# VHH binders against Beta-methylmalyl-CoA dehydratase (mch): the designs that were tried, part 21

Target 1, 351 residues: Beta-methylmalyl-CoA dehydratase (mch), of Chloroflexus aurantiacus (a9wc34)
Amino acid sequence: SAKTNPGNFFEDFRLGQTIVHATPRTITEGDVALYTSLYGSRFALTSSTPFAQSLGLERAPIDSLLVFHIVFGKTVPDISLNAIANLGYAGGRFGAVVYPGDTLSTTSKVIGLRQNKDGKTGVVYVHSVGVNQWDEVVLEYIRWVMVRKRDPNAPAPETVVPDLPDSVPVTDLTVPYTVSAANYNLAHAGSNYLWDDYEVGEKIDHVDGVTIEEAEHMQATRLYQNTARVHFNLHVEREGRFGRRIVYGGHIISLARSLSFNGLANALSIAAINSGRHTNPSFAGDTIYAWSEILAKMAIPGRTDIGALRVRTVATKDRPCHDFPYRDAEGNYDPAVVLDFDYTVLMPRRG
Key: E = the ipSAE of ESMFold2; O = the ipSAE of OpenDDE; V2 = 0.75 times the mean of E and O plus 0.25 times the DockQ between their complexes.

## First folded at step 5 (VHH)

Design A30 (from L12 with S50R N58R; framework vhh_lunsekimig_d3; at its last look DockQ between E and O 0.06; V2 from the best seeds 0.00; counts 0 for: pae O 6.9 > 2, unsure alone 64.2 < 65, placed apart)
Fold by OpenDDE, look of step 5:
Structure A30 (fold): chain B 351 residues (1-351), chain A 121 residues (1-121)
Amino acid sequence: as target 1 above (351 residues)
Amino acid sequence: EVQLVESGGGVVQPGGSLRLSCAASGFTFSEYALYWYRQAAGIERELIARITSGGSTRYVDSVKGRFTISRDNSENTMYLQMNSLRAEDTGLYYCAAPFDDWYGEDAFDIWGQGTLVTVSS
């Protein structure tokens, strides 16, 4: 089996190593259609070319999270094929707007390594960069993942843990829109609430729930060209940790984002991913709910037409969010919480 | 850079007190549980105290009533107040930030370099 790729194990990674991920991906309107079919996103920006044009874009852009999933998916064969845990994200920054017809490719650099105490696993930190066909950065982020060792006796690498920023500064946000308050169609957007109307600490229950179907989450994961085995192979996973196929965490993110339309309809796009934690696994048959908290209101320097909201969206399985489930008094996650997602969105201001 | 840096160790007589500090950087300090470990000579590293992000504390029996773990999120610093020190408390004390994930059975631990506490008459 010399021609097959077993993937990388922890001891295979080297600090500073650059990995060019295979299979550039041209995104088409077909991808957009499938993404919409999977999550039912109703955001006006990505739904309507005329709406997008009113904000200074040529057409409806690719959804921020679809971009994320595509860029992320490319890393899986090389980074996390032998992973046992996806630990988190940081420093996610969206750059150039992506449109149908654009071709994305991803490169990752190993920026940290730390072997676990047991000597059987380690954590790999990677900085991944997605670019389009013009080598413009469309997305960059840091991810760290726990990876198995092939040889438990392999020597431990020097421990290097990179800086993990709490959030992307407002000054680093890419703002690709121009908004005229007079021309912003609130009716078409689906909400009268703009940046000015939200308060820090405000909590929003997004109310609705969506049950995950086995075929759907696999279809989504395939759409992203994510090849992680735990999502697909029941024959193997039947004997695994959970006895069934686990849902790709990104699927939960997109479900939660879609649900967030109810309450955050004017959150045009995601400009940054500050952090993300998949706190519990999700499976087919689980019903996903979500609520959000406004963590910060940030004026964008030099702009009065658009602001940034730092938002925490929490997703739960089989538990409505009317009481905003999150952590207990000891700081432990509610067992129903499956996602803690900290991100920054762009939202028009009233001016 | 994500790191933990311990300080405050030293030489004290039995019955004395020390206050250890753990300065954290490179991550959202307030959202993570933190731990104190110690390692005596010839003995495996042992957990002695924990404080959650919510401020809940737990101690091993050998230090209960004598040691107090606390945190100041505004300063990104965790503390260990050690009173009524004993000879058996001698060792290298480590600050740790373990991260649990439902995928893994093993904790992802960030460790400091340790600070030496010596209790001797």
Scores: ipSAE 0.016, ipTM 0.349, lowest interface PAE 6.9, mean pLDDT 92
Fold by ESMFold2, look of step 5:
Structure A30 (fold): chain B 351 residues (1-351), chain A 121 residues (1-121)
Amino acid sequence: as target 1 above (351 residues)
Amino acid sequence: EVQLVESGGGVVQPGGSLRLSCAASGFTFSEYALYWYRQAAGIERELIARITSGGSTRYVDSVKGRFTISRDNSENTMYLQMNSLRAEDTGLYYCAAPFDDWYGEDAFDIWGQGTLVTVSS
């Protein structure tokens, strides 16, 4: 039938193409409950309305990463339904605070195209913008994704690889809450360590591990309305590259963030995604560990109550992180590394 | 380095058997589908067998019932057991894997150098 759509393949994309993605999504408290059930995230700002109100918010906001997954998921039917892998992120800036009841929609622009050496796949670079029901930006970011070709013999498009930003400048961060140092509840936050206590170059093993379950990673991916077939259709995937359903890379991001509570509990919210790479595939049965490095401490202009930390969080599969696995001498990732994630968090400063 | 290395080729009489090995290094072997190809003189390479990471197999008609593909993920090695060999099976045998360079953002097929199988008296 003409009414069904196989999704876009690599040769279907054109540089400068703008796409308005279907299915605006109202985020609910039910979504928050499911997100918490999947990851066990314990950051107090997004867990406790009284805690959020003590920082001047109307109630507990939606976790930045849940916003990210919802915005990302809207793009999938158009951008990555026929994807092999989501490869990386850049320039991710969180904007207006999102609360349960807000409705999100996403648009994207194709900003780069590159056919791979195998002639069977190509990389699509997109800039995506998520807005709420008042047309306020809640998130914008760049991602690039490896997409299959429909016809391996299709001519390659002109190669354009965009110039990607190294980081979101601290002057561009949205800092939507305030801290009264005298009233900030360290006990409820779960740590005495504030912005002032971390040092650039410090490495933190988050110590705990979490095993991925097949039903749970699929359930998470459905929660985001992410329809990429490689996560769901084992009938096809038993004959595919891996013979298994691959775990959505964003699931690893959220697991790593949740694990990072142990060591970074006062990193209350993510304000930016500076860069990120999904370095190896993940599957059900893998146990995820993580460690973090403080890349920068940044004062926020005009603020003495909140600072920003630029953090690299590395996630591994089946590999505890006490020795901080990363890259070898040639710069290749350790095969256990599944995520290299560079992001900026907001953390209270001592008064 | 990412490598596939074939071994086990040789000269065998019709009706004989050989077992080919494909040793892999430099990537997470257990997660990839693996392939055997062969190339007779003057002919393009043909796919003859494939095994998924989960062990599902497929064969071309000319080798069904005679050849068996298998893998040992603990040894990073794939095998091709070739029984009831015929003169028509003579050729170079290659192993291959589709490889995604996740951190290099490229994808390419990995090929071995080939091992020669000659079926003659």
Scores: ipSAE 0.026, ipTM 0.534, lowest interface PAE 6.7, mean pLDDT 90
ESMFold2 (binder alone), look of step 5: mean pLDDT 78; pTM 0.769

Design A31 (from A19 with G54E; framework vhh_lunsekimig_d3; at its last look DockQ between E and O 0.17; V2 from the best seeds 0.00; counts 0 for: pae O 8.3 > 2, placed apart)
Fold by OpenDDE, look of step 5:
Structure A31 (fold): chain B 351 residues (1-351), chain A 121 residues (1-121)
Amino acid sequence: as target 1 above (351 residues)
Amino acid sequence: EVQLVESGGGVVQPGGSLRLSCAASGFTFSEYALYWYRQAAGIERELIASITSEGSTRYVDSVKGRFTISRDNSENTMYLQMNSLRAEDTGLYYCAAPFDDWYGEDAFDIWGQGTLVTVSS
């Protein structure tokens, strides 16, 4: 068994360690088709080359979240194979636009370590960077994950907790589009509401629900080349913590994003992932609903054609969101909430 | 549901032996390190032995050479063979495994109900 990879345990990580993740991935139109099949995204930018061209792009780009999932998936064998909890994301910034034919690879740097009090687990903070074949950054983010110790008596590393940004500053956003108000086709986009029409604090129920199928979430996870065992092996997971296969949290993110089209159709792409929490597990058979809140409206310096919206999208399982379920009076998440996702989107302005 | 059930405790004279068992269910047993704790009356619970998923064992000094921790993954059971028992070994013995809420921010241990070991003449 010397040739098999047991993954890293908490004590295997070193501060400053750089990990090159295996298997660069060339993204094709086939991947786009499968992604669309899985989530039914209707956003015009990623659906129509002519629409994308009207915004100054060569063709319809790869969906922001597909890029995220691919970059993320590569980290799993080395970072979170022996993880017991995915704790959060921060500082997610999308860079160069990704197109079919591009090849993505991911590297991660350990930027923090903190052993838990019980001495049996620890938190690993990693900065992951996805690049294309020209070494352009397409996505970077910070993730921290709770990882088991192989040896509970292994010495604790020095505690280093990195500073985590609350959000990506508007000045750090990559804005790859040029929009002319006169040429922006609202009918094709699917909504008349632009950046100017949204208000901070506004809540939007996305209304529709999507039931997760067992084969679908596994297909999605495979598409992303995510190898986390808990998503696939029922033989083992039947005797595991949940007694069944758990859905990849990213699957929920993409479902919620797709649902958000109803109400946020002109959110062209995700420019930043400010934070994300998978608050409860999802399983096949669960029906996912979502609602969103506008957290901030940000003008982009030097631009009058495109603005940024900071959005919180909350996803629930088996609970419609007409009353915007989130936290109770004590600050605890509603048990139906399965995702709290804080991200920044780019949206045309009326000018 | 995750569950740990200890058994094998009892009353024994100094110098005697006992074998404790911890039956586990509700989780992938082979993937977890396991621990034996004990708590004497009025004293803080203390870790006395551990075994990794790979079978590596550790002991506190007070039980070294006397106690042996082992596991049978096929039976989802952990054992503690206690030899040369002493009065100071008296206490409630617990087995534990580290768990989390997967989506939570803190790890926690699952405990059994404990099994009482009394060493007295």
Scores: ipSAE 0.010, ipTM 0.328, lowest interface PAE 8.3, mean pLDDT 92
Fold by ESMFold2, look of step 5:
Structure A31 (fold): chain B 351 residues (1-351), chain A 121 residues (1-121)
Amino acid sequence: as target 1 above (351 residues)
Amino acid sequence: EVQLVESGGGVVQPGGSLRLSCAASGFTFSEYALYWYRQAAGIERELIASITSEGSTRYVDSVKGRFTISRDNSENTMYLQMNSLRAEDTGLYYCAAPFDDWYGEDAFDIWGQGTLVTVSS
């Protein structure tokens, strides 16, 4: 039928094209409960309304990564339904705080196009903006995806590769909290270590592991209304490149963030996604471990109560992280590495 | 560098057997589905057998019961055991893997050079 949406192929994208994605989504407390049950995250800010209120918020806010997955998921039918891979992220800035009851929608703009050497695929660079019902930005980010061509003989578009930021500048971060020493409960937060106590270059093994179940990763991906067929359709994927369904890369991001509580409990929220790579596929049955490195400490202008910490979190499959697996001397990722994620968190300061 | 190399082709009489090998290097072999294709003169390349990373196999009808695909992940090698060979099996045999470069921006199927199988009296 003409009513079926086949998704876009590489030659369907035009530089400067704007796409309004379908299916605005009201986020509910039920969504929060499902998200928590999938990842077991223990960050107090998103777990406790009294804790969030002590930081000046109305209620416990929606987890930044749940916001990310919902905003991302709306783009999939238009941007990446015919994608082979999600290659990277840049410039991810979180804006207005999101609470249960807020409705999110996403619009995207094509900011770059490059046909690949094989002539069968191309890379599409997309800037996506998620807004709430008040038209306030809750998240914006750039991602680039490798998308199949429908017709290998289709002429290549003019190559445009956008200038991608290395990180979101600290001056662009949204800092919605006020931290009072009298009201900040370190025991409830789960750690005595504040922004002042972390050192650039410090590596932290998060020690615990979590095994992915087939139903879990599919439930998570459906929760986000992400329709990428590679996660769901074994009838097709049985004959595909891996012979099985692959795990949504964002599921790994959320598992790694949840694991990072042990070692980074006062990293209250993610304020930015600076970059990220999904370096090897993940599957049901894999056990995910993670470790983190402190890449930078950034003072927030005019604030002595809260600071920003730029963090790399690396996730592995079936490989504990006491020796911090990463890249070899030649720059190749260790085969066990499934995620290299560079993000910025907000953390209370002692001074 | 990512590579697939076929070997084991040769000349054989009808009813005979050959075992083809496909050696892989430069990628995480155990996580990929692998494929055998053949190409007779003047005909487009056809898929004849596949094996998933978990060992599940599929065959085109013309080779079922005669050919067996297998893999040894510890040796990074895939095999095709060809029994009861027929003149119609003559052709170049290629191994292939679909491959995404998770680090780069290019994706392509990985193909070997091909190994010639000739079935003649």
Scores: ipSAE 0.016, ipTM 0.484, lowest interface PAE 7.4, mean pLDDT 90
ESMFold2 (binder alone), look of step 5: mean pLDDT 77; pTM 0.760

Design A32 (from A19 with S53D G54S; framework vhh_lunsekimig_d3; at its last look DockQ between E and O 0.13; V2 from the best seeds 0.00; counts 0 for: pae E 9.2 > 2, unsure alone 63.1 < 65, placed apart)
Fold by OpenDDE, look of step 5:
Structure A32 (fold): chain B 351 residues (1-351), chain A 121 residues (1-121)
Amino acid sequence: as target 1 above (351 residues)
Amino acid sequence: EVQLVESGGGVVQPGGSLRLSCAASGFTFSEYALYWYRQAAGIERELIASITDSGSTRYVDSVKGRFTISRDNSENTMYLQMNSLRAEDTGLYYCAAPFDDWYGEDAFDIWGQGTLVTVSS
């Protein structure tokens, strides 16, 4: 039917093209409740309005990753419906704090194109920007995906690969709250360890595991209004590559983040997503574990109350992380690794 | 497991006809573009025909008007009708579908074992 959207194929994208994604999404307390029910996040900032108020906010804000998933989900029908692989993220920067009642919308710009060597697929680089009802940027990021060509004989576009930052500079981080050491309740936060207590190279096993249920990951993906077919339609996917529905990679990110509370409880929010890689697929029935490494410890210019930690969180399926599984000697990921997530969190300092 | 199996090759005289088949399994056939390749002795494999998921077809100039690519989604089978065969059409014929690890960075094609077509007087 001419009225249905088959999605874009690689040759449909044009450099510089701007895509306005449907539909705007008003986030409510119901969304927060469902998100909490899905991942069991216990971070104080997003759990307690009084705690958030102690940091200068009007109320508990929307979780950083919930914002990410909502902004991301809107791009799927236009960008990755015919994707073969989600290759990575870069330059993720959170901006204005999001609260229940805010309405988010997403726009993407094609900033790079590279046809694959075989001429049947190509990589699309997009810069996506989420804004609230006041046109304030709440999140921006770069994503690149491998997309199939509809016509293998379609001419290759000029190769343009954007410059991707390794990480978001500390000077570009948005710090939306203020911490008073005297007023920061460590007991309520759930940890005595602050920015000063962590060391670069430190590894933390988050110990606990969470088994993914089929209904739960689908519910999560729906919550984000992500319409990727591979997550929902077993009738079709039964005959697909995996023979079953694959879990949305973002679901794994949120599970891992939630698990990270044990060891990183005072990581109040995510300020940047430096990189993300879904290294292996996850499915219902898989049990997700996670561990984290402190990659950098950064003072924020002009601030003595809050610091930034660059963190790598690695998630595994059906493999506890006491030995910190990651890569082998040849640089290959452990087969159990399902997520390599590089992000920057904000954490109070002792002063 | 994804699998492609070609059949229908054989020996034919110039001007003759053959119909090749490619039976597919292990993936959602209707969602993929499919390709016919051929490889003559000592020559690199070449794409000769393609059909999209919507049924749009393309051919290299050397086979236009002689070869017809088609697909039957209900049978998970692709066909190549070859008419007016020439000596230069001799080679091993492969069907292919593009695949990737959803979490990988590289695209790859799944290939069949090939079916041999020999055009000789």
Scores: ipSAE 0.009, ipTM 0.319, lowest interface PAE 8.2, mean pLDDT 92
Fold by ESMFold2, look of step 5:
Structure A32 (fold): chain B 351 residues (1-351), chain A 121 residues (1-121)
Amino acid sequence: as target 1 above (351 residues)
Amino acid sequence: EVQLVESGGGVVQPGGSLRLSCAASGFTFSEYALYWYRQAAGIERELIASITDSGSTRYVDSVKGRFTISRDNSENTMYLQMNSLRAEDTGLYYCAAPFDDWYGEDAFDIWGQGTLVTVSS
C-alpha cells in the first residue's frame, strides 16, 4: 500500500532539510518505573521526590537519559528506520527539567551527508531538538547514523561533515538545583565523595556487571517508541549483518550510567552529552561492565554549592574493567569496548 | 587491516567434492554471521549459504543437501563443503562478513578475493 511508510534511505536526505517528527509523547510515572526496572538506577535525585525537593525541585525529575531516549526515539522513523547503526553523538545540551506529565516533541535538521566507500550506505548527520508542551528546549544534540541506500546506483551527494563541538561549555549548562551543605543527605545519596574529592585523570572501575536480556533490551527500545527494525525483526536479521538483533546503543548508555552509581553516586544528573561512540556491537547475552575517567572539573559561575565534572565512561562486554580497557597503541578500540561516552554531570561541592 | 582469504578452489568433475576455506583476521570472528557467495561469469553475486555465531545455517535451494557451511571460531575460519558438484556450480566463490569500522565512521561488508571452482569434464 501507498499508506505504509518505508522510512528514508540515504539518498532521500537533503542537506538543510528540516523534519518535524510524529508522535509527541506524554511521559508518565509508569514510564519512569519501567525505566528504573530495566536499568536498576539508584541515583537519589530521580528516585526520591523528597530528595529532589531538598534540591529545590518540584518533585523527582525524569532521568536525563530517559528524556534523551524518548527524544531520540521520535527521530527514528524518519532518520534511522533503515539504519545499520547509530555511530555517535555530539553537542548534547539538556535544558528545562522534565517531569511526569510533560509532553515532548522533536524536530531535526540534516547538517551533513557522507556516502560510505561501499556505495551501499551513507552517514547522515542530524541536529535534533526536543521541546516540552511550552516550547521550552529540554534537549538538543547532534547524532550521525549509517543508513542504507535504496538504489546502489544512486549518485553520491557532495560530502559535508559538520564541525562537531568538543564539549558543551559550562556556561551553557542548565543547573536547576540549589544544594544546602547542611541539608544534603549523603547517606540517602549513597556516597561521601563530592565534586571536591575527584581528581582529573582519576579512573574508577564500577566493578559490577549486568547481563543484557533479549526481551528486556527490546522492551526498553519499545519504551522509547524507537522503531529501528535492527533491534526487533529476527526474521530479517538472521540473514543480516550480524545474524541477530543488535542492542540499541542507548540501552548500553543507560546500563553504563546505572553501573556508574558505584563510584559516582553524587553525580546527580547528566547536564550534557559531549560526545559518544558505539564502538562495537552489543547483543543479548553480553555482560556489560563500565569504568570512568574524570576528564575535567569545572566551576559553575557564581556557584559554590554545585560543580560540573566532565566524565568519560567506557563500557565493555564480557570484560571486567579493573585494568581500564580502552584503545590499543594504534588507537583502535579494544574489541570488548562497546561504548565511549563523554558527558558532563552535576555534583554537589563542599565549597 | 581486516582481511578474509578464500582457498580450496580448483577443477573438479561433475559429482566431485571440494572444501573451501575462508580465513579471517583483524576482527572478532566469533560474533559475526558469515556468508558464502558465488558469481558465475557475467552474473551478479548470489548468496548461497550463511552461518550465525551460534551455528545456525541457511542455504539456497540450489545447494541445499549438497553443500555444508561450518565455522571454527578457534581458528577464525569458515568452511564450505561442496559435494555432488554440478556444472552450474562453476564460478568464483567469495566469503563475506558484515563489518563496521566503528571509530572511523565507515561501514562495509568485508569480501575476500574469491576462489575459482570449475566443474567440467
Scores: ipSAE 0.011, ipTM 0.347, lowest interface PAE 9.2, mean pLDDT 88
ESMFold2 (binder alone), look of step 5: mean pLDDT 77; pTM 0.764

Design A33 (from A19 with F99Y I110V; framework vhh_lunsekimig_d3; at its last look DockQ between E and O 0.09; V2 from the best seeds 0.00; counts 0 for: pae O 8.7 > 2, unsure alone 62.5 < 65, placed apart)
Fold by OpenDDE, look of step 5:
Structure A33 (fold): chain B 351 residues (1-351), chain A 121 residues (1-121)
Amino acid sequence: as target 1 above (351 residues)
Amino acid sequence: EVQLVESGGGVVQPGGSLRLSCAASGFTFSEYALYWYRQAAGIERELIASITSGGSTRYVDSVKGRFTISRDNSENTMYLQMNSLRAEDTGLYYCAAPYDDWYGEDAFDVWGQGTLVTVSS
């Protein structure tokens, strides 16, 4: 055990601590293929090099969420190996476009700590930054996670809760595309609806459902090199909190994003992750549905060719979303809701 | 599926007593702290009592000395003994477990439907 890594427990984290995560990851077309096989994403930007080139890119880029999962996965051995739950995200901002052949690495800083009332667990807040081989930021975000204590009698650290932004300002968004209305192929994109056609408050049922398979979500999680034990080890988890292996929350995000193509096909990429909550656990056998609401419609300063939509996508398990399930009158989530994801996408405007 | 079910509410006169129960299922009950909340009409839900997995209890000042929170891990049930009830104790009472505490100590993913307590003469 002397050479094995037991991971960090809550009391091991220190405010201001910087953690360099092991195992840089070179992303390949094989990763893209596997990602596509897992979620069936049909967005034109990430599916077609010619389409991407029409928007000023060299080739089809890596999907925003694949980038997120890879950057996130690097943090797990050091941050959330002994976690009970991944609690949320904030301040997610995508930077440099990522292509096959790029190598990503992640560093995290502990920016908050709070012991829970139970005294057996605490919340760790981290700011994580993913960079490519040229040290360009490809993604940064804040995550907080509930982590077990090794010693329940360990003294509680000073409570520090960081300020979390509600959303990433439009001025902080990276817009890597140039869109010409004349050259934007709506037929290839799969929808005639552009930025101008969406209204704030509009709700979209994405209709289709996808059932999670045990091997499937594990394959996805391994693809991301996420080593969280709760996703893999049934021998241990059968005696644990849920009695079974829990699905990686990011898997649900990607499923929901893929489903969102039906209704949001021209949402080219995710520019920001404003917030995310895995409101209930998902397991193999659950069927995931999703719906989205347009929260904001934002013009991008200095740009007339592309706009930003702030979108809430809600995912449910074993519950179709024709009635847009979310919260009850008391503010409690519908029991079927498994994801509340607030993000900003880039979408071409009508010229 | 994780579930919390409250019971034991009813109508009682001031000075009376009630005992609420919270039956839990779908998770390892003994490993988590448990909480009682209440919500009066037109008022935000408030935390009133907590009990850790180890049995340590906490109370808000308004119920201290009158209410007692307890748990039976063998039965996966939490209790709230309410004595010397007052009109201001009227409300819907909820139990919660922070096994999925997403945003902090007061954010829970699992709530029961609540049990109504009415204190009236």
Scores: ipSAE 0.014, ipTM 0.272, lowest interface PAE 8.7, mean pLDDT 92
Fold by ESMFold2, look of step 5:
Structure A33 (fold): chain B 351 residues (1-351), chain A 121 residues (1-121)
Amino acid sequence: as target 1 above (351 residues)
Amino acid sequence: EVQLVESGGGVVQPGGSLRLSCAASGFTFSEYALYWYRQAAGIERELIASITSGGSTRYVDSVKGRFTISRDNSENTMYLQMNSLRAEDTGLYYCAAPYDDWYGEDAFDVWGQGTLVTVSS
């Protein structure tokens, strides 16, 4: 039937094309409960309304990564349904605070196209913007994906590769909190270590591990209404590249963030996603560990109560991180590394 | 370096058997599907068998029941057991693995150098 949508193939994209993604979504308390049960995140800001109120918010806000997954998931049927790899992220900036009851929608623009050497795939660069019901930006980011061609003989488009930011500048961060030293409860936050106590180059093993369950990673991906078939359809994937359903890379991001509580408890929220690589596939049965490096400390203009840390968090499968597994001398990732994630968090300052 | 090396080719009479091996290095072998191709003189390479990471196998009709693909993940080696060989099975046999760099480089197949199988009296 003409009513069935096969998704876009590489040759269907046009530079400058704007896509309004289907299925705006009201986030509910039920969604928050499911997200918490999947990852067990312990950050107090998103766990406790009184804690969030002490920072000037109305209630406990939606976790930045839940916002990310929902905004991202809306794009999948149009951008990456026929993709074989999500290649990278850039310029991921979080905007207005999101609460249960808010409705999110996503629009994307094609900002780059490059056919690959194999003539069978191409790379699509997309700038996506998620807004709430008041048209306030809650998240914007760039990603690029390798998408299959429908017809290998289709002519290649003119190559355009956009200039991508190295990081989100500290001046572009949204900082919706006010921190009073008298009101900030370190015991409830879970750590005495504040922005002042971390040093650039410091490496932190988060020590704990979490095993991925098959039904849970699929439930997580469905929670985000992400339709990428590689995560769900074993009838097809039994004959695919890996012979198994692959875990959504964002599931690993959320697991790694949750694990990072042990060592970074006062990293209240993620304010930016600067880059990310899903370096090796993950599957059910893998046990995820993580470690982090402090890449930069940034003062926020006009603020002495809160600062920003640029953090790399590396996640591994079946490999504890006491020795900080990463890249070899040639720059290839250790086979156990499944995530290299470069992001910016907001953390209270002592003064 | 990602590498595939075939071995086990040779000269056999019709009705004979050979076992081909494909030794792999430089990637996480157990997580990839693997493929055998063959190429007769003057003809394009043809896929003849595949095996998923989970061990499911597929065969082209001309080799079904005669060829068996298998893998030993502990040795990073794939095999092709070829029985009841026929003259038309003569050719250069290649192993292949689909590979891409998770960093966003071009997708490409990794190929071995091939091992020659000759079926003649």
Scores: ipSAE 0.014, ipTM 0.446, lowest interface PAE 7.3, mean pLDDT 90
ESMFold2 (binder alone), look of step 5: mean pLDDT 77; pTM 0.758

